# Designs tried in a protein design chat: VH-VL binders against o27280. Part 108

Target 1, 266 residues: o27280
Amino acid sequence: MDSMNVPEVLEIKRIVEESESVKTFIFSWDFRREVRPGQFVMVWDFRDEKPMSVSLIDPVRSEIGISIRRVGEFTDRVHGLSEGDLLGIRGPYGRGFELMGRDILLVGGGIGMAPLAALADEATARGMRVDALVAARTADELLFLDRLEAAGVNISTCTDDGSCGFKGFAHERLLTLEENHDMAAVCGPEPMMFQVMRILDERDVPAQLSLERYMKCAVGICGQCCLDDTGFRVCAEGPVFWSQELSRVREFGRYRRDPAGRRVPW
Short names: E, the ipSAE of ESMFold2; O, the ipSAE of OpenDDE; V2, 0.75 times the mean of E and O plus 0.25 times the DockQ between their complexes.

## First folded at step 3 (VH-VL)

Design n20 (framework fv_libevitug)
Fold by ESMFold2-Fast, scan of step 3:
Structure n20 (fold): chain C 266 residues (1-266), chain A 121 residues (1-121), chain B 110 residues (1-110)
Amino acid sequence: as target 1 above (266 residues)
Amino acid sequence: QVQLQQSGPGLVKPSQTLSLTCAISGDSVSSKSAAWNWIRQSPSRGLEWLGRTYYRSEWYNDYAVSVKSRITINPDTSKNQFSLQLNSVTPEDTAVYYCARGYSSLYFDYWGQGTLVTVSS
Amino acid sequence: QSVLTQPPSASGTPGQRVTISCSGSSSNIGSDYVYWYQQLPGTAPKLLIYRNNKRPSGVPDRFSGSKSGTSASLAITGLQAEDEADYYCASYDDSLSGPVFGGGTKLTVL
């Protein structure tokens, strides 16, 4: 028996409203069970269980935070909860980000900024220089800007509609930013991550990318999550992968699998 | 194919500096996708990672806590090699020393042939 | 003592299935990939499995890896005499900020 595989019932200590559609749920955490940026937990509302990235890791306060975007029935129910209510938490699971060198570029799209916010905290605590490119559809959907600013992060923004920062997509904005980074970490919609990865590969910047769809595969739930470069279906060990590992995956950035295993465009 | 070739003395006296070199062919010591590692193997400690050097925007080194005060790992881009210097050796440093390439610093995909270093008077 | 725990020995006869276990903690196997190395007598270690269950070119399908929580296993099916070697698991340890290894398992083919 592994204690990580048994849900613990935890009280919601605080709820932070990050945007109209995103809340961060904060729990007391026993740090004998280590948590690293890039890892996820299974959140259980006593009916359904879903993987969620850890967005806050605070050993000083003995707290973790889990940021959840309202996108369906499960997340609607969880968003209806209040401080003092209970959720089951199992984990952490998955590979966390590895930090290398002295400076890091973070590229986050939408809720993908959640695991990168935790990474920014760790990188700044290590004395690294952190540049963050935060992307969203509109200014109101940009996440964690105040938290990143408080941590001393150099922030660039872009929005599809031009309501904040550069008007356009993350990869278009990236082309205008300086190229001197020891590594990058990327999290967001898969098509965005694919375009960003190609630019970083051209610049010879090693990148780690976090793939939400592989979180279920890491805990053995989904057998349809990916095809490797040889054409075999495999459960990926994620959610964090180095760009060199993803460059040979034919489906990355192009196709996903539906529940029946059919290939569908992003 | 990548090949790593080690050279250096097999016998070192206590309190002296151990010096080994690893020559690289089939890859560049300044490749940004690689890190260049020293690992030793002894019956008492098993396989033990000692440290690495790697190039990104500049050269970086990471060292194991157990040897950090005594170890230096240096690249030589002109000769496409890297070296290990371990100061103030004791008989406990007797081991087979390997150089190895770490692919994106995650794992060791190519190893040198190994050099048995005996620390004895 | 090694950071990751393996049984010191394992044995089998040709054609059998053998499994070698590896146990770690949340700071290593629980948070990062597992790698396996094969060391034939008198040679350097050779990468056998990377990223928990992937094989480098040239490694036979008889070798497979798996990971669950803070533990991992190496499976060898259709055991052959040339598989007699030492096998080491490895991972990255966040608290030590570096690679860590198991103590090794000496596999004897009877």
Scores: ipSAE 0.006, ipTM 0.454, lowest interface PAE 12.8, mean pLDDT 83

Design n21 (framework fv_libevitug)
Fold by ESMFold2-Fast, scan of step 3:
Structure n21 (fold): chain C 266 residues (1-266), chain A 121 residues (1-121), chain B 110 residues (1-110)
Amino acid sequence: as target 1 above (266 residues)
Amino acid sequence: QVQLQQSGPGLVKPSQTLSLTCAISGDSVSSKSAAWNWIRQSPSRGLEWLGRTYYRSEWYNDYAVSVKSRITINPDTSKNQFSLQLNSVTPEDTAVYYCARGYSSLYFDYWGQGTLVTVSS
Amino acid sequence: QSVLTQPPSASGTPGQRVTISCSGSSSNIGSDYVYWYQQLPGTAPKLLIYRNNQRPSGVPDRFSGSKSGTSASLAITGLQAEDEADYYCQSYDDSLSGPVFGGGTKLTVL
């Protein structure tokens, strides 16, 4: 009881280098605490604490994985760690993805593929047919392709610069793909997710979208938790939201908030 | 260490059914990360994908449009193998036939030895 | 009549660089990965390059792949006599809903 509020100090069991800028840190995990794809944990390096999505859930090996992109001083310090070093882990937190139907579409951009990789593992283990559209700025930033392929996922790729797969944006590639899906899950930059959501809505495909910027709100930090035009506390139910909820929000895909809570365009 | 071993007749008369079998070792025909393909090679058409079978929660088949009306690809989990049946063959079906393991993305990492099938005129 | 276009032949001498091209359209190479296969005389094709530019274990680093728009290339540096073979490119075509192959390039090492 209340063990969720206390960080557990865990040893880094293994590190997988996913790209020049992304590493997956793997820890032994007691699955008496359930973890679902789409949930996140708070990672504590004994100086700062940051939310990170769970990217690997492996009950057979009793392991979880957390994928971290190098973007600032906290992530630079964590990337400097080695196998055997310690990190504090608190959680899991947030609402995970819900799987529905037989055929699903995953659309991931950059590090947004991390929670979707965990979802792909669960969906394929349930015997679902999984199509994944993996998007990034360049080929070197496409993540989890070998893991998705090993899981039996049908993969399409796109890069902004055309270095791998379709040259263009995820929503442009999506327009050329088969429409027969029972649901979709989407994670990546908000402008990408907004355009993808519009296409899925036109195709009458229910979608779940994961909003990275609202992860901290699920643990009671409310500075960026409220969406502009609805006045409700979506962060309490995040980071995963159904497309119907997000289609009613003017903020989604158009602007974000700085640390002072002021609107800034994407 | 995946190995694919093909067997079947080398000669088939026009209008009859071509039947080939591919035995799998080092993997399971019901592996959820694999798809099991038939590909043929002829001087006139080059390499031509014919279709695949694969298991997720149930068995699925995909077939090339050019052969869809004549082709059946069936798994046999008890023998760890899969087969090709191609009906109503013509001399244009003369080719070397390969079985191959692929992933759902449809590239092929292990191939059988190949079987030359001649359809007599 | 192949969906992807390759030159029918290429040649080089030992130690040279040889490049084999593969041209497609927006429905195949423009929208999906390119794969390359090497076929030695009398044998089945062998996977040489996957996902545009990745090498399976056991493939020498003399072989490399690249992709730009609707075209791809296989480069062989430090050409050796044992590289004499047929080379095939492959992609996936969205309109046909299946894998498509190039016509093959016969590489002769002079």
Scores: ipSAE 0.007, ipTM 0.503, lowest interface PAE 11.1, mean pLDDT 84

Design n22 (framework fv_libevitug; at its last look DockQ between E and O 0.74; V2 from the best seeds 0.00; counts 0 for: pae E 9.5 > 2)
Fold by ESMFold2, look of step 4:
Structure n22 (fold): chain C 266 residues (1-266), chain A 121 residues (1-121), chain B 110 residues (1-110)
Amino acid sequence: as target 1 above (266 residues)
Amino acid sequence: QVQLQQSGPGLVKPSQTLSLTCAISGDSVSSKSAAWNWIRQSPSRGLEWLGRTYYRSEWYNDYAVSVKSRITINPDTSKNQFSLQLNSVTPEDTAVYYCARGYSSLYFDYWGQGTLVTVSS
Amino acid sequence: QSVLTQPPSASGTPGQRVTISCSGSSSNIGSDYVYWYQQLPGTAPKLLIYRNNQRPSGVPDRFSGSKSGTSASLAITGLQAEDEADYYCASYDDSLSGYVFGGGTKLTVL
């Protein structure tokens, strides 16, 4: 059955308040539709539909979790929902992260830690050594620290205001960390990802980065999620890209697109 | 320009070990941007990925589940090559064997010329 | 059989458009890139399409790829005699932790 094109209406089973601005919505999920860390779903609130990363993948309990930051009208409405309320879910879509080697670095900014938390669970289950650099504007916005610690992840933190860990940006903290990882996975604000990618490229550490773009169809037909210069559609060829793929894209890290497709500075 | 040159015997008896070598020019077997693969092709199974070896912080191998108990792929940095050993072969292992360069989630962009290996008494 | 399903054969006449389908699952095509390889008789496979719809240098623009859900398609327009070959789709399969191929499609140019 091709249920990925039509939202399935699911009941919110549980809500976890991750911070003042981030909630994780947990649903029962039939894992005949497999989900990989780094894939996304389209969340439909019966008015609008937005892409959201999967932050919890639990086939044993038949559950997925979707972490949503409150940033505007759509996410405000979703944050106002309660357990038992309904949301439409399409997906999963996109290319997920691939794990290679045995020593992985995760670099996450804000809500970008959501797909990386799911990846950390998979990596630790495989016996990999996982280091995570978790970044936010302030300490109260650092996500998933307890979950990562319980999984055995080695955590480094940074906050813009210095309220927890290193004071400064993720790429500045990264310069002070060890350089010997087999691979890295990066997700967060695109300017952060660009700076982190440059450092990892200089260190010859293979990196996968998860990008956000405007999406409408989620299956690659409409072209709203295209990157300049390559014709890559974030929903079909991404959202996870290798750093080598992104190094050829002039748009990455310089600007974003508004809903009308116009270039807007970051 | 990257070139892959295969060598090894084309006839192997059942229960013995199939052994092939792939020599690399224009790249290094220890390149952190590459992974070195073996792929085989037979009329009954078509193309079948067997496994790869690659260097990141150390040497790693990934092997296809179907051959995992019988396969070994080894790099040789001094000769800039990598090898395939497949133990306990049967006539079902008769195929054309290819080496290929690739990356994780990237295409196989350079292929060796192929080596027909026949497993027969 | 093969993890990815292709028709075993296809045919067309010069100048026609032909398509070759490839059917997979959420553990491969649905979550990763699709690649296409052309194999001329007696030769190694050659990369034809990468990352769903990209052409390497030297591949004519009459070859195109597409992906929708768990399925992919290779289209050849302006069919020529030299296009007679075997065509294979490929992808990475998360459940098998490895690369998988379609069974191949023998294209005959009549």
Scores: ipSAE 0.007, ipTM 0.567, lowest interface PAE 9.5, mean pLDDT 85
Fold by OpenDDE, look of step 4:
Structure n22 (fold): chain C 266 residues (1-266), chain A 121 residues (1-121), chain B 110 residues (1-110)
Amino acid sequence: as target 1 above (266 residues)
Amino acid sequence: QVQLQQSGPGLVKPSQTLSLTCAISGDSVSSKSAAWNWIRQSPSRGLEWLGRTYYRSEWYNDYAVSVKSRITINPDTSKNQFSLQLNSVTPEDTAVYYCARGYSSLYFDYWGQGTLVTVSS
Amino acid sequence: QSVLTQPPSASGTPGQRVTISCSGSSSNIGSDYVYWYQQLPGTAPKLLIYRNNQRPSGVPDRFSGSKSGTSASLAITGLQAEDEADYYCASYDDSLSGYVFGGGTKLTVL
């Protein structure tokens, strides 16, 4: 009996306020069920269920963290919860990031830094050199800076309004950086990822990108998260894809499908 | 097209070093998109990934834990090839050894012809 | 012993559907992609399926892969004589920090 598809009711152990709009919920975790950076879980508040990236993996404390941005009704409810309250968690699902080489570049935008933060912890634990380009609209939306710094990550920031670091977008900041890395992991707004991927490809830097799509079942059955042309299911074949794979995806960086299956431009 | 041509002795004595070479044509050993792997196959152990070498900003190696202490995989850019050295061999190391090109993870799209290496006194 | 478990043998007649199972754990199939290889007698393995269910160029659509939980499956429809071969599943194992293969399944076409 595979228990992966059954939500486990877990108590919120701790809540970390990452920013005004982002909280990290900490849960005790049985690591007999292994979880990798880049994988996601389905979070159930007993009314609705949403996919969320794992942002913290701590086998020593037997904890995982799920970072959630307040963006709608579901997340509003979740953000109203307190320590000791209950949530349903099922998973993990999808394929996570693969670490390669010794020098890794992380490029994250907004809440996209959540899975990358977990990846950073693993990479640094393995003795890898980690550079992180952290992007956000404003300084207040930059996530996990203290955590990354404490882990020994070399951080470069950029903000749309210039309130912190480079003024501009992540791909613009990346163009100013001359150093090449052994591999890159990218997660954030899809337009950002699209531009970043192009630059990395031109530089012959292998890149993995984590996509977000409307996801219902998380087990590759419903097809709601299918990508056009390729038939890739973000929940099953993703959410992490290699740049070569995404180059085959027509919709990448251009549009996504809403819950009704309609094309929604980025 | 890409071709991998293996060479090396098929007989090695116990405690000696197993040495094989894989010559690459149609691609570069220093390709930033590829990794160059050694995999062996035996009736007793089945298919077993041994390790890989690849170039990014510099050369890197990943080795299987089972052979990490005994294995060395080296690239040779001048000859566009890479080699396998396995030290202190035992009869358990008897297998058909393959070199293979990988793009990502287990995407091994091109293989050498295989080399049977027998460890015997 | 192989980290991934496969049945040692399978058989079918031409035109039939055959399924080969691959069982792993949360540290491999449960957390990473599954690959399948076909090995004809006297030849090197050939990539058959990558990333659970994707076919490389040149692989017929009668070959399909699936993954659920810690298990994977290779399905062959319209079985042909040339399909007689050994089939191996593979994945990355986090606990071993390396790639792992199944024990292989010898498929006989009767």
Scores: ipSAE 0.019, ipTM 0.557, lowest interface PAE 4.6, mean pLDDT 92
Fold by ESMFold2-Fast, scan of step 3:
Structure n22 (fold): chain C 266 residues (1-266), chain A 121 residues (1-121), chain B 110 residues (1-110)
Amino acid sequence: as target 1 above (266 residues)
Amino acid sequence: QVQLQQSGPGLVKPSQTLSLTCAISGDSVSSKSAAWNWIRQSPSRGLEWLGRTYYRSEWYNDYAVSVKSRITINPDTSKNQFSLQLNSVTPEDTAVYYCARGYSSLYFDYWGQGTLVTVSS
Amino acid sequence: QSVLTQPPSASGTPGQRVTISCSGSSSNIGSDYVYWYQQLPGTAPKLLIYRNNQRPSGVPDRFSGSKSGTSASLAITGLQAEDEADYYCASYDDSLSGYVFGGGTKLTVL
């Protein structure tokens, strides 16, 4: 009855508009089925099912939130829904983030800030000092700044076009930040994550990176989720990986694979 | 190649403090990619993780709830080793004690040889 | 008594396939990686499988791991006399904020 693999039809309790292209859908959740930052759920609109990261975990209110960026037909349909409408939710799946030490750095790009927002809530609740580098192409794509500020997070921003904060890429901004951290968590476009990982490796900061690629398979082994060299499967072994493991994957940050398995540059 | 070498007494009286040391070669106790663990094994409880010490910006310790009030794990950077102190021991603390390196804090890739500690008068 | 559940024993003959199961919950195997350790008589445990199905350098490919939901399995193909040992599964438990182990499976090669 309480099987993780059976979709529950849940009512959309609240919708938060995070930006022009991102909404957070909030559902009542029974926390006898534990959910942790870094895990994902399968969202079913009664036509298609897609994996989405959990961006809000609130056991006090018995709620979870799922932040969805509008990028295609499925997400366009979901964005057209209203409070009171229904979605199927199955999960959670995947490995969540592990917290270590006292001071954590979060580096998020675009929608990658969604799982990191949930992690920030957990880290601050545990009394950790949280520094967040929030990166986007433009100011209107920066996500969760008000939520992070309300949680007591120390925020740095950067945009490619300079419309907010530092003008440049996340890794360029990171080079100007002197703070040493006990660990880092990184989520965003793969080229950004690769550059950030190299800097954190040089600083001897252990990092966890979330690889949230599109998946066709809900919980099974899928060739499109496989990384080069190590044979990692995002849905089976991820989405969170330690930087030490990813540093040996030749594919990471350099190229990806299309549905036919061909290499495509970032 | 990493090697862990344990030393300490094999017999401790009830209510006394158990003290063990693990000497490290082939790695630094201050390595930021490592955590240094104590794990014990007994017939009644099997394998039980006790805690770890690790260096990042400063030294940190994590301890299992079952021993948290009695346990201290400390590094010694000058000797490249770390130690276990377990206070107020009882016969239930009788076990083989292992030190182990945790890599990326997820698994134990190198183990010490083990030390049998008997708690008895 | 252990947090993760394994059968206390398993057996096989040389050349046979043997499978050892490990069962947990959503707070450990359901949300984190599974690790397997081999303990030969009189020795410390040795890492055999990490992150569900990965082999460290030096571990033969006849050892393999798998995970599904809150359960995991270790498979040994082409069983050899040298495989007679205790096998332990392990995971990280999010609710306990610590590592947890199975009770161990004693594998006897007949």
Scores: ipSAE 0.170, ipTM 0.691, lowest interface PAE 5.0, mean pLDDT 86
ESMFold2 (binder alone), look of step 4: mean pLDDT 93; pTM 0.944

Design n23 (framework fv_libevitug)
Fold by ESMFold2-Fast, scan of step 3:
Structure n23 (fold): chain C 266 residues (1-266), chain A 121 residues (1-121), chain B 110 residues (1-110)
Amino acid sequence: as target 1 above (266 residues)
Amino acid sequence: QVQLQQSGPGLVKPSQTLSLTCAISGDSVSSKSAAWNWIRQSPSRGLEWLGRTYYRSEWYNDYAVSVKSRITINPDTSKNQFSLQLNSVTPEDTAVYYCARGYSSLYFDYWGQGTLVTVSS
Amino acid sequence: QSVLTQPPSASGTPGQRVTISCSGSSSNIGSDYVYWYQQLPGTAPKLLIYRNNQRPSGVPDRFSGSKSGTSASLAITGLQAEDEADYYCASWDSSLSGPVFGGGTKLTVL
């Protein structure tokens, strides 16, 4: 649709404060434009546009939700908005997650739980068993626990500081989980996703990973989203990739490239 | 290298069951990174995905809505093959039937040679 | 009938550029990847393009794919006689919960 590339000005219907640094902005949505878990939209505050994952898809209430972490000037401005204020929404863009089998493992770190929360809703609606490993630095940064519990998701938590659940990193917690799963979906900081992917590969669990690199390049004109070895562009070919594809990318989890193409450590 | 070899009768009478097999070499039917698909092609309906079987914690099947009530796709781990059974066939089921390996929903990287099945009295 | 719409035929001469279009809706091309399959006479379809614009090993870079909104396109540059085939687009349809295909385009090399 050409209309996907023109921002629609929508009223903020409701704001949910997920944590000190994360808010979910809820909008009425016409589901003639279908939205799937794993897709993102461009959020326009009438000055700048930024890509944001869709975290709530509710066709019964005709609503979508977009979860935004406060990390800079754009997100500070958006966090300052109130119910009734306006934002431009363009999209959706990217590929949604594919569901397989009856049992799914979700592994989310920080704001990476946003697209996984939407996926959890779809998986539970399909009658799948959903296990979620929710990881954050501290208990206050764990996201969507009440929503996941309400959906019937089996939740495990871990925090770096041990303030909630297992004390340690997501991959360390995953090593203590003995359940077999038909598939997994992973979203969070790239070093976390790399370690999780390796464990899932060893267990022969097919996984989809959502990469949030340079999603501003959604129309594919700048090439900043390219991965080494494969030439994949996250906005055009992703952001969701199968683990087998990412296993061939040498820079995944080790370093990234800035706009000039220089190697930058994580 | 993966190869898929199809076998089965090319003529089926209306109301009977269509049965085809696909033998796999170069991969295991129980490979957790693969799904095993049946796709057919006819002049009237074009290319149609019929369904897939795949192994994870147990065997799973996904079927196209249009055939779900009449179709069974079964793996056979001892012979490293999988089969298609389509019940209550009509002349509209006349098609070339292909088996194919997939990893994601539409990434069919290896195909069988195809089997023309004619449904006629 | 086919869920994705393609022109039934296309033609070109050796060395020229040919483009084949594929139109869908928000439930398929608008929300998922596009794939392209080449079918030579008497053979099974062969994966030509995956994830909108990626080529499997062994597919020459003369073949390229693109996607915009609910439409996709396959471009063939430097057309060769061996390219004479049927071409099919495909995508995942969320409302049908399964793969859907275009009706196919018969490419004739003149």
Scores: ipSAE 0.049, ipTM 0.611, lowest interface PAE 7.3, mean pLDDT 85

Design n24 (framework fv_libevitug)
Fold by ESMFold2-Fast, scan of step 3:
Structure n24 (fold): chain C 266 residues (1-266), chain A 121 residues (1-121), chain B 110 residues (1-110)
Amino acid sequence: as target 1 above (266 residues)
Amino acid sequence: QVQLQQSGPGLVKPSQTLSLTCAISGDSVSSKSAAWNWIRQSPSRGLEWLGRTYYRSEWYNDYAVSVKSRITINPDTSKNQFSLQLNSVTPEDTAVYYCARGYKSGYFDYWGQGTLVTVSS
Amino acid sequence: QSVLTQPPSASGTPGQRVTISCSGSSSNIGSDYVYWYQQLPGTAPKLLIYRNNQRPSGVPDRFSGSKSGTSASLAITGLQAEDEADYYCASYDDSLSGPVFGGGTKLTVL
């Protein structure tokens, strides 16, 4: 019997270097434990565990992929691993994206493109038209462009420094794209997502947003996963929320919580 | 706030078409944040979702596999209502039929009063 | 048959705590939110709990939900006579591409 709450020790079958700071780790997966785009798993290096979004779902090869950015001690240790090494994987957890209609806009910032890459694969397999706005600070931090192109996705890019595509932020680029979509999916830094959500709301495009908040628990038992005003826990109630839900959250896009639960501006 | 009011016949003969209507007040049938569902309940099958209609950039329908070949759910924007047609009914279609507003998945926040439909000769 | 499994009945006396279980699989409860509906005799189901553990306005705090893995529970504390009803869990099933329901639990207040 498979259970997502029982950790499974899996061999790293393949590692893809997405950028200097991002790697995708690929594992064999038993698809009796189904996984949807937008869900996450707990990755355990036998010392600490952290939530990571699933970036590749391949039932034909019986594989999943997890994309990890180097941002601290845990991710530094995981980045030091090689093909053949072992990691514990528990999950999947959380609510995945829901696909509606015939066309979808993806807006991703940095590592936020990881869950959106999995969603793009599903949407294109379903026969949907997919437009992606891929945003990063610099050209070398734009992720999954080749994978999205291979999937038939229509790609627009922007970088803060102008090193690739539009010079500016995701929401500024979005204002130039004046296109109709049945829905949107957004993942990236909260300030970016807040600005993008406001524009999509003005355009009457229903949006789903994936929050990549700092989490210290596996199943939403800690205050760091809670959203202000609504009491939503990202790892229990999310990480995917409709824009109508997030428009009422005072905390969204304004501040985050540190490990002590204190408000820290973005 | 939101109220759903059902109407339609309570007795249908085998092989005929079942037709029910759900009138909406307090919301728009074309609201982009909502989907409009039909759900039935019988002692033998329990609660069973049949399908939904919803507006994004255009109208879409999703139907349960078990009824997909016989079911049509249509919105009427001018009357702010939506309807169910179920073709070629059998006694196994005898159930209480509910309309419901949903946003996602198993989330139905407002329900109509229900209509008992008996399929009998 | 119902896709989600609930006990067919539960009972308690006023003031007690009652728990109703709901078991699913990785394709439904394991992948999506759980919802609970209360159905009083002769009435439509009413949303009681949404997104695992949230209460709509007007639902007493005596009702609470929880989810762990592929299972969920509804807890009713301080049981009252008016809580006598049928209770249904629901979720989304990815394999069926639609909502699924439990078979229902008839709660009797003794």
Scores: ipSAE 0.007, ipTM 0.497, lowest interface PAE 9.1, mean pLDDT 84

